# VH-VL binders against q2ft37, part 35

Target 1, 241 residues: q2ft37
Amino acid sequence: MGHHLKRVVSPKSWGIPRKTDKFVTKTSPGPHNKNALPIVVWARDQMGIVRNMKEAKHVLREREIIVNGRPVRHPDMGIGIFDIVSIPKSGKHYRILRDKKGRHVTIPIDEDAASSRLVKITNKTIVKGGRIQLNLRDGSNVLTDKQYKSGDSIVLSLKEGQKNEIIDHFPFQPGNMAMIIGGKHSGVVGRIIEHIPVPGSLPNRVILKDESSGESFETIDEYVVMVGRESPAIDRWGIEE
Below, E stands for the ipSAE of ESMFold2; O stands for the ipSAE of OpenDDE; V2 stands for 0.75 times the mean of E and O plus 0.25 times the DockQ between their complexes.

## First folded at step 13 (VH-VL; framework fv_fezakinumab)

Design n3 (at its last look DockQ between E and O 0.58; V2 from the best seeds 0.80)
Fold by OpenDDE, look of step 13:
Structure n3 (fold): chain C 241 residues (1-241), chain A 120 residues (1-120), chain B 111 residues (1-111)
Amino acid sequence: as target 1 above (241 residues)
Amino acid sequence: QVQLVQSGAEVKKPGASVKVSCKASGYTFRGYYMHWVRQAPGQGLEWVGWINPKSGGTYYAQKFRGRVTMTRDTSISTAYMELSRLRSDDTAVYYCAREYDFWRGYSDYWGRGTLVTVSS
Amino acid sequence: QAVLTQPPSVSGAPGQRVTISCTGSSSNIGAGYDVHWYQQLPGTAPKLLIYGNSNRPSGVPDRFSGSKSGTSASLAITGLQAEDEADYYCQSYDSSLSGYVFGGGTQLTVL
């Protein structure tokens, strides 16, 4: 498998110009899979903090970029929604979000906000010993002895000494706040009104009420990420309209 | 040669807003973060915030959040800082400063400063 | 009031060595953030003097040197000259404030 992708067929979610160069870095298999933005594309094309691949490789060798508490070593490593990108030596921190068009956007955040990350639980697996493995949307997993449900969001600590500890939890239930991360309602923050399970292979339906407009709309489970309870953690997560 | 040319001195009333401009030349404007730092008369330097001219992303010091807005016009390589709800203690010289090293966080070129006077 | 503490003033005679201290804490200098120094001549904008604790930009004489240890940094000026009379500021980042911070500044007088 090649390391390059024709730039003209790069995902729209990357939000980069497509007619500048013939090729662009292809995301390596790993976190976020098809929804991943290569770190070099983020640094070069979105942020403009490196001018070329040579510079990108240099800063990566120097461990200048931290993603979710781990140094990035490869330019094709993928980042995605709710990832925390930190530049520790200059005190700059960022959260990756999606805009209304489904494009990756980078939001500057402070130290406190950068000390944790939000992630959706996709499913659970019982492992040997009776512990529960939570399989997360980004492809990672965490072990826990507590009970959570698929569709819930958890907040993981990125602080030294307590990395990957679950420090908060947003249940997927009516009355709680969610962000839509796909479809025509991408970027919308709304309150869950009803969850409608659909028998068969079709996705379950979710009815939400838009927080800003007050209008009700429908989406699918896959696009719903819990971001709060009675109120969205907007200030905490740096979510912008 | 790198140059940062700032707008002229401003006199404002309390409660008003002021918008200071900083026109950059001699380098690729979008390739460097721009910081704003102020200095009250006879006082030290105080960091206000930074803007990424490429993405438009901004980050402000906690003290100024809700009152300061940083913007840029890439077509004319100009950064702007707007401060609202002005108070007398906002009287200061405001500097724009180019961040040379994104990874280390220091500024190598500074504008000459813009004096903003807030008085009733 | 400044997060980084500097002496308000220092003085020296021409040819002497002077040192300006910059005292921080575990949330800034002690946390491993670099310290940078700026020189501000009377009536002018600050100028970068030292970056990355001890590096001199082009055009800065080797009379100027910077160092960092523990929670403090220091600027040393050897062979003091009349033209060195200025205000000097240290700068770093503070994790507790989530922002860049300056020292209170030190006025250097050449006697």
Scores: ipSAE 0.913, ipTM 0.960, lowest interface PAE 0.5, mean pLDDT 94
Fold by ESMFold2, look of step 13:
Structure n3 (fold): chain C 241 residues (1-241), chain A 120 residues (1-120), chain B 111 residues (1-111)
Amino acid sequence: as target 1 above (241 residues)
Amino acid sequence: QVQLVQSGAEVKKPGASVKVSCKASGYTFRGYYMHWVRQAPGQGLEWVGWINPKSGGTYYAQKFRGRVTMTRDTSISTAYMELSRLRSDDTAVYYCAREYDFWRGYSDYWGRGTLVTVSS
Amino acid sequence: QAVLTQPPSVSGAPGQRVTISCTGSSSNIGAGYDVHWYQQLPGTAPKLLIYGNSNRPSGVPDRFSGSKSGTSASLAITGLQAEDEADYYCQSYDSSLSGYVFGGGTQLTVL
């Protein structure tokens, strides 16, 4: 029984078809959608460490740039907020962040800071065998035996022998610190006051207090990334007030 | 013809700050990291940190964090190192050095150094 | 105490061969980081002598050579000349310190 394009699209458009019983993994290093910064723009235009595209391609072919523990192979591969960029042979390491104007900035970091990465859990999936797969905002996935919630941030190890082990957890809850990564308040750091679930397809609302101005504001939960607990440890991530 | 011309010697009291300059010429200033290295009298070399003149990004050796600030002015191709809360063991010649190879981390050209003397 | 250990002094007669060692650890040379060498003549700034373990910049005589093995590196000077009298420093990167490190320096005396 073959499918005609109209029939397949029409029935699936009115209901969400379940995935096949075949397990697949999503792996896409540095998949930062609209705000992705191509590695060549970073290297040439922001950092000045290559002069042109030809030099960038040579550097990438030589595996000189490691993003989140993996060599970047293509000059158009995107990097984004919280990515770890490493230059193994000279020991230079960087974290990609956003300034208060919503622009990408590159923060030099030491070896310890470069040994882990911060990621937001976007959702989770029960996979074969009843195990929990956390689906992360960077497009990667992690299996876990622990209970984590969508909206939480986790810290994943980049150390050899511990790659992708969860080594810290920042719950999405009132009192904890977050950075806003989209909308009107992109780049703002705030403390969560309230999470307001909204039924249906509308985005959930989040009320935060901007720590720099003392003013409260509202955004949607999709734009909220937890960067700390109740304690003021947010500068560990290179975020300026 | 690469040249790194540093500011003149300085004498400071403990607790003061000093700002050393390093003016580059003969190459594209924004294309190479600049390192700062110091050498106390009769002693060896000690790395202080680096600055990327293009981005302004800095990275400091742990010993100097909280006391050192590296800046630059790309319009005059000049790097700066400021050291605050000076103490007598900060007496040293301070060198700027151009990192030729970002990927391997070695410096090919050095300034002649700036003697900073901290004396009460 | 320097992270990279060098003998404080070495000496040799003109025409002889001397070596200067640079001993590190598993967090620097032993982790595979390159070793670079600088020559510092009396009263002057350091000058790059060897980079990337064994490469000579233009203008450095081929009687200077470098090597690296395990956690150590060596600078060899053959055909020793009076003008080689200087201090010599090795440099690498140390992952434990998250920074660039120099050897303590070696004063070479030409007898």
Scores: ipSAE 0.830, ipTM 0.934, lowest interface PAE 0.8, mean pLDDT 86
ESMFold2 (binder alone), look of step 13: mean pLDDT 92; pTM 0.939

Design n4 (at its last look DockQ between E and O 0.78; V2 from the best seeds 0.86)
Fold by OpenDDE, look of step 13:
Order: structure tokens, then C-alpha cells, then sequence
Structure n4 (fold): chain C 241 residues (1-241), chain A 120 residues (1-120), chain B 111 residues (1-111)
């Protein structure tokens, strides 16, 4: 079963009905992890903008869907958090986020917001010539001569002629705003209070203050994505459902 | 046959809110975006926003952000537009319109319109 | 005030050809967004007349035609008839406003 998986065992993050068809499209290796939402599942099951795989393939052949500035060609291409999905011919743009239940949610955004995307720096690699390669959470990478730290977020331009240029930076540090993308606090936007490094193989701890409730909570580095400094740079943070 | 049946005329005072309904029939409600467009008396058409009936996602014109709320009830194939903090210049006929082609952005069926009058 | 500029009125005699222009900019028609046209008869809701610059929906006579070039679009009506008396609106998308936009409308009078 190379291109399909049983629908009943599809990731909960997809937020799709499981007792309809026997199989569902499996995400191909690529952006994000193998649990990323396939574009056809997004279009068909979440958005309802295509009725079936045949129709999905048709719109993809016509380059109707752009993800992070690139036309989507395959129905099994995965999309994930903070990806920008654009329908250029109708002027519709979307940002992918996560809700409180860890499900992918699609937020309509305006043209300006769709001109860039946020991405977390996972680690850095020094490449030949002394340049720094930033390895990003979605599996992509960018080269830079500037110094950034693992855990920081960068904003990449999607504009023509400026694609993949770093246009902003959100440091992982106390006082800055972050969004939680996993665990029981998924979807929460909070301010970092303290970063607690843990010796050994256990994940580092992060204490945050929920911006809406004022309540403090704890999570791990892996689930923290910087989304701003004093204030969040993103206008919409998902659906509460 | 596709039909969009809208609620009746409304008279409101400044500062009040109005909620217009649009009941769809003759097609799969969840499969088509619904737009709202208004027309002031003797004036042209003005786009207010759209809603995806399946996901509930909405997108509003900048002018109406903070004052307009679009919702839907899929069980009765009905879309709603609520406009708050009404002003006299909100007086207009409000249309719901089905977006036939999601990829091209045009509407093929329109409701008959709902007149909303805002006067002190 | 409208993002897309239309003449406020046009007129013609029965059987004549009339043209309604729709002038945009680099952020809408010039950016490559499609232009659609709607007909609004007096006291009625708008009706789709042309979609995708030049396509006619079922039921629309072939005497209606649309075209697009550069930053402008045009609606042509040949063999003008009395029932064509209406308001006509062009519609597109504007990237600078992040929204769908209409022309100011053109009132067509059949003499």
C-alpha cells in the first residue's frame, strides 16, 4: 500500500471522518513529516473545494494551488503548520495552523500576510565556504551569513524575486511570544517566562504564560515556535473548536 | 434549480446589529463558497466577504473587519451575515451569492436581496 | 471611487453595437485576475453575464461578448434590444485591497 493508508488509522491531526472510505491518501516523503496533511485531503475533506481525486489531479495539473510560493503537482504532497496555501487566480490565501486538539486548521489570510511564512530553525550546519545552513522544521533549509540560534523562528519571503530571503527573526528567549504546536497546550499563544535546560536525553522545559488566560504552563522545546517579540506577528491563531 | 432565499427587510437604529439569512437549495450547500455583496440605494455593488460553508472559514473585506460576522448552519443549508454597530451608510440591499468556481472567483446565483435600512 | 472604472452611462438604438469599458490597474486586471460581468435589471438582483473574461454562461445570448487586454476589460453588446436596458458591473480581484472589487456600474439605455 504505497500511496494509501487505512482511513481509520489516519492521523488525528487531519481532523477528517474516519468511517467513510476504507482508504485515504498517504502523505509522500517531503515537507514536514509523514504525518503532514496531504494536499488532496486538505482540498477535498477539509476545504471541500474538490469532490474527488480526479478533480484534485485536474486542478493540480492546472497549477491552481500554490504552497509556499511553489505550484503543487502531486496530490500526496504534505502541508503543515505555518504553510501558506494560495489560489492565485481567485486571490484566496490560507495559513495552516493547529487548534487546541492538535488538528490542522486553515485560516484565510490577506495578500500581505501570504507574502511571507514563518518557520522554526531546528539546527544549523556549517557548509563549505563558511556559510551557515539553517535546517528548518519543515525539512527545508536556507543559507545565511547571519547568526541565528536553534529554536529561533525566521520569516521567509515568498515574493517573486525575493523568495526564501529572511525578512524577520523571532529569537527564542524570555519575554518573546510563542505558539505551542503540540501537547495538551496546542494552539495556545503565550509569552516565554523561563527556559529550563535538562541534562541528558530528556527534552528541555519551557515555562510560558498564556496570553489570554494569564495562566502559566509548562511544555517542551519541541512544541514551542516563536511567533513574535512583545506581540505576536500573526493576526489569527486558529479555530477554538 | 438553484435557489437562494433571503430573509425579509430590516429596519434598525444606529448602533444596532442586523443578521440576514440566506437559505440555499437545489445544490450541495457545503460545496460552494457563499459571498455577501451589498448595494446602497442608487449605488454600485460592494463586496463584503465570503464564507466556506464546509469549514466555516471566513474572509472579510478590510472595510468590514471587526463589524461583520458570517456564519452558516449546514443542517438547514443556511448562511448568515451579521453586521454590528450599524451606521446610516450601512443602508443597502444585501445579497448572498454562490461562488460557482472557487478557482476563478465568480458568482452564478444571487439571492433577491435583503433591504437593511438604518435610520434614527 | 470604485477600484474598477466604468462609464456611468451608455446608450444605443435597437440593433446597434455598444461597448462598456472596465478600466483597472496593475493590482487587479493588470495583475492577471479574471474579469467577470454582471447584468442587473431594474429592481432585480445581479445576474452573471460573462465569466473568465470572455465566457458566456448557459442562457446568455452570443450577442454578449467580453474581452480583456492589459489593465482593461470590455463588454460588447451587438444587436441591442430593449430588454438589455440594465446596469452592468465588471468584477475582479485586487491584490492591494486583498478583496474582490466591482466597477462603479454602467447604466445602459436603449433609445
Amino acid sequence: as target 1 above (241 residues)
Amino acid sequence: QVQLVQSGAEVKKPGASVKVSCKASGYTFRSYYMHWVRQAPGQGLEWVGWINPKSGGTFYAQKFRGRVTMTRDTSISTAYMELSRLRSDDTAVYYCAREYDFWRGYSDYWGRGTLVTVSS
Amino acid sequence: QAVLTQPPSVSGAPGQRVTISCTGSSSNIGAGYDVHWYQQLPGTAPKLLIYGNSNRPSGVPDRFSGSKSGTSASLAITGLQAEDEADYYCQSYDSSLSGYVFGGGTQLTVL
Scores: ipSAE 0.913, ipTM 0.960, lowest interface PAE 0.5, mean pLDDT 94
Fold by ESMFold2, look of step 13:
Structure n4 (fold): chain C 241 residues (1-241), chain A 120 residues (1-120), chain B 111 residues (1-111)
Amino acid sequence: as target 1 above (241 residues)
Amino acid sequence: QVQLVQSGAEVKKPGASVKVSCKASGYTFRSYYMHWVRQAPGQGLEWVGWINPKSGGTFYAQKFRGRVTMTRDTSISTAYMELSRLRSDDTAVYYCAREYDFWRGYSDYWGRGTLVTVSS
Amino acid sequence: QAVLTQPPSVSGAPGQRVTISCTGSSSNIGAGYDVHWYQQLPGTAPKLLIYGNSNRPSGVPDRFSGSKSGTSASLAITGLQAEDEADYYCQSYDSSLSGYVFGGGTQLTVL
């Protein structure tokens, strides 16, 4: 089947040389969109920790790579921004971020930073018993008895015995800090000035102030991920490095 | 055939910086993490941190964060460790060590070490 | 204050068996992290002796063996020889420190 892309047409967000190999792994359907980075591309091409697909399959069969608290079994499983990638037996942990050019970058992190993950709420549904299911940008979901809104970010625990417990919350509202994950402003950290609902099928607009330059810009709500309240946590996400 | 050749001994004053080099040969430099480990005179081994030569990503022991910077130049297969704001208790032999097994975290080849002496 | 505790010294006569302990805690060996052992001959850099608790690299004699149980590990040397006189270090990972840790080292003297 069509599990492979020609390397020349691979997304630039993967940060791989486009001219060096004829074929690369195509992202399989999964918790991230079509621009998600296949775990084998990350391991072989970005990190250099496996030499080829055969070694990648062996490593995955041995459950050596944990993404967001779960072993990855398939080399075409996609990873994306804010994912936590762990190598449990050697204690190496990473967060996937994007640089100012919109390319995926891998940030080494310590055990405490690797014990939780940031996710955006894309929508919510009411399930039986009146409970609220939050549907998350990475394709996963969590149940809650509390009120959260689409566009908010939550922090989920990855600790054993507390998995998927909501331990922090960043509302999507003016004055709070966001990171842009798409479009021409990808990688920019900004403060929400205004969110402008747009009737119909067109995307809602969001106006932000660029944290580094002080200049305002506009994007669509799909590209906005909340990363803090009024003040961002120092070193919490590695975004301003 | 694997060889790690380190730069020569250094004598520094407190408050200065030192940069130690480790030139690799006999293997694919980008394919293995490089660790830095130090040994103060008459004492044991102390881990400083690692670098992934392919990505340039680094991770440092908490004790050294803010004072250590690890870099590499892949064109000459060389890793570097720079330690700033030196104190007398930074006097040690500094080793580079190739991590053979990324998944289990052990090193199979070590440089001969670089003595850094910090004195007034 | 070594995170992994080793005896400062051990000794044995040629032909005898010696063991070197490496005692950790629930944040390192007790959490399931592997233990590796290095030999440091006088005036030389450390050399890998045992990896993954009990595996010997090529060229390491059968008389070296390693084991791990609970929060501790052990290096055993049988048929002790004069060339075994060296310092020995265990190594693991510690999750509370988010880092690699070594034992304080054990000086082996062959009598």
Scores: ipSAE 0.853, ipTM 0.943, lowest interface PAE 0.7, mean pLDDT 88
ESMFold2 (binder alone), look of step 13: mean pLDDT 92; pTM 0.939

Design n5 (at its last look DockQ between E and O 0.72; V2 from the best seeds 0.84)
Fold by OpenDDE, look of step 13:
Structure n5 (fold): chain C 241 residues (1-241), chain A 120 residues (1-120), chain B 111 residues (1-111)
Amino acid sequence: as target 1 above (241 residues)
Amino acid sequence: QVQLVQSGAEVKKPGASVKVSCKASGYTFKGYYMHWVRQAPGQGLEWVGWINPKSGGTFYAQKFRGRVTMTRDTSISTAYMELSRLRSDDTAVYYCAREYDFWRGYSDYWGRGTLVTVSS
Amino acid sequence: QAVLTQPPSVSGAPGQRVTISCTGSSSNIGAGYDVHWYQQLPGTAPKLLIYGNSNRPSGVPDRFSGSKSGTSASLAITGLQAEDEADYYCQSYDSSLSGYVFGGGTQLTVL
């Protein structure tokens, strides 16, 4: 297939104007799902830090943009929720989140916050040697000798010398804080009240209490990402809801 | 020609708030970050923070977090810096400065500055 | 108090060469961040003098030059002129403070 997408049918999550140009860059297969935001769309349409594709390619060749500790080389590389985008030479760092409308939002963060990233564990695989491979929501994986559960979140270091080391862990359990990343409650931070397993092919149900409103609501496992224990760790990152 | 026109001098009491404006012209307002830098009388330059006029995203120096708010009105190409809970040591000339190179982090055009005096 | 250290003052006679140092640390200049220089004439706003360690914007005479090595940067002015009398500031980024930082400034007097 081509590298372009009709702009009018671009995902709503991109939050870009749809009637400006006929086509927009299509996200290449890779991190996250097909709704991932291409880095050039992020840079050009959301951030306004490049004017066109030519300029975008130039800055990428110069390794000006780092995503999760790795230089971005292709304009169609996708970024998604909880990714860390860094501009190392100017000291600018960003975390990608979702707003209440499910759109990608870019939050400036400080150097310390940019040294790690949060990611949800989707499932586990036992590999040769008895080690555990954690398959992560963004499509990446890490090997570990420690026990974690599907649905848990881990914090991975992005620091030189300790890249991809697990430096924190947020269990999926009642009483812990989670962020909703899909559905009508997207962007909400709440406390897990109850996990209700559903027999069959239907998604499991999760009941949460909204941190801001105090109201209880229901969602599904897929949309729940643990972001803290007694308190959300994102508070430490200066994120406003 | 690029111009950054700032609002006039302000005199405030301790505990009050001040909002300084910076109107940009001669270039695409949304295409460049705007920095705010202050200078106390007879002292050096101190970075306050930046704003992305396109996205509205802001980042402040640790010293000013919780007390400074940067905003913009893209319809009139104007950036704003509001500083609350003013103290005497906030007395300074406040400059807006356009960041020419997003990737290297230097400013090529500066406003003439706005004197903010905080006195009891 | 400034993160980047500059001499408070330097002086020189017309035609002489003067150098202004900017000493940083491993968290700013030593970390590889660019150093920029600004000139501030009396009663005026700062003006960009050098960007990216050693580049001159249009309109800046070639008498001004910048360099960077290790944890320090330097601004050199050759053929010193009376109009060069001003305050000079180096600027960079500091990872430990997560912010842009300036030197304390150097007052240049032309004798």
Scores: ipSAE 0.914, ipTM 0.961, lowest interface PAE 0.5, mean pLDDT 94
Fold by ESMFold2, look of step 13:
Structure n5 (fold): chain C 241 residues (1-241), chain A 120 residues (1-120), chain B 111 residues (1-111)
Amino acid sequence: as target 1 above (241 residues)
Amino acid sequence: QVQLVQSGAEVKKPGASVKVSCKASGYTFKGYYMHWVRQAPGQGLEWVGWINPKSGGTFYAQKFRGRVTMTRDTSISTAYMELSRLRSDDTAVYYCAREYDFWRGYSDYWGRGTLVTVSS
Amino acid sequence: QAVLTQPPSVSGAPGQRVTISCTGSSSNIGAGYDVHWYQQLPGTAPKLLIYGNSNRPSGVPDRFSGSKSGTSASLAITGLQAEDEADYYCQSYDSSLSGYVFGGGTQLTVL
């Protein structure tokens, strides 16, 4: 138990951090930590569907908000790109995406679109019995007896009776469509031209073509999320403003 | 008191567009979704879609996708519904309705309606 | 065909009880979605009558009541009065249509 400088610092959109006599470290949610949005900020400030923290806590206690198939119980739980947010009792569903300026946007979607979610495979581990555990960008895992590669995206069912079944697969390969989620080109949807493995500790390079501009550009494989095969799997990836 | 004041009746030719307005007062406009519902003469109610005035997000019934656009101007607390490529069977009274309960999806206040007549 | 089925008309004498049914399916009422009821007096906009299956807004007389069971809902009106003559609509959500749905409406005539 060491010394810490100060409490978790939130982005400006979360409001001003409260000053205290004590310093503690509070970590941000998983792989969305730079762009993670607390559910209360989403509900109160972006959507206007709760008026204050007290109402937000009541709504969450009642399990009114489902994120990626699970009820949210804490107002500080983060949501981010590709998340599915559902309000099941009134039939409202949303996908969280990003526009070309890197801002989170909330896209209303129908029941069919809300019945699955897109997620990148970050790595995999071999578990007992030789089975493969896919470790996903959102911190969750899925077991499979099929071959998938790190860097691929999979589509997981959110339907009752089929939860976490892999229902689609977007391989990380030339010709397929990707979205860039970090660095200079964050928010761009482009087509993979070339994957350039780099020996040593340096990141692998990926060359893409921005479909809208025709411009080729380079990024690192960490920032690449596959979002389709020869065409995007989802019509509205938030590329319009 | 909550009021939803809609624009006046319209007469249109087939193929034209119409834009109906709904001005809200007596409540926080950005705090409640707005629905649009139509009723053909002598017929029942038909849901068209909703808009979140805070975010501008919209969702339309399948029948109207591609022909309807819902917008709002928060500076004057007004919601709009535009329906294009009008047909004679679009003749109806078009209501705006405030969704009181986002979590359960029911509307408590309705405008008086705007009659849109589509005829040759 | 309306997604939610209501009888086209019902009638009753003053003081009687009438019931208006609203029959859905497994994709709406049968999936657990709430049923709401609206009253539409002649020449007027609809007015919320019952929400959340059985709750009355302030100002709605207690002679109006709602219930839901299985894939169906019911609106009951007791002590029928002349001013109850109106059209009545049920409303729910349908997951197969991804949208809000109304019943076809029931015309109540007070004899």
Scores: ipSAE 0.854, ipTM 0.946, lowest interface PAE 0.6, mean pLDDT 87
ESMFold2 (binder alone), look of step 13: mean pLDDT 93; pTM 0.944

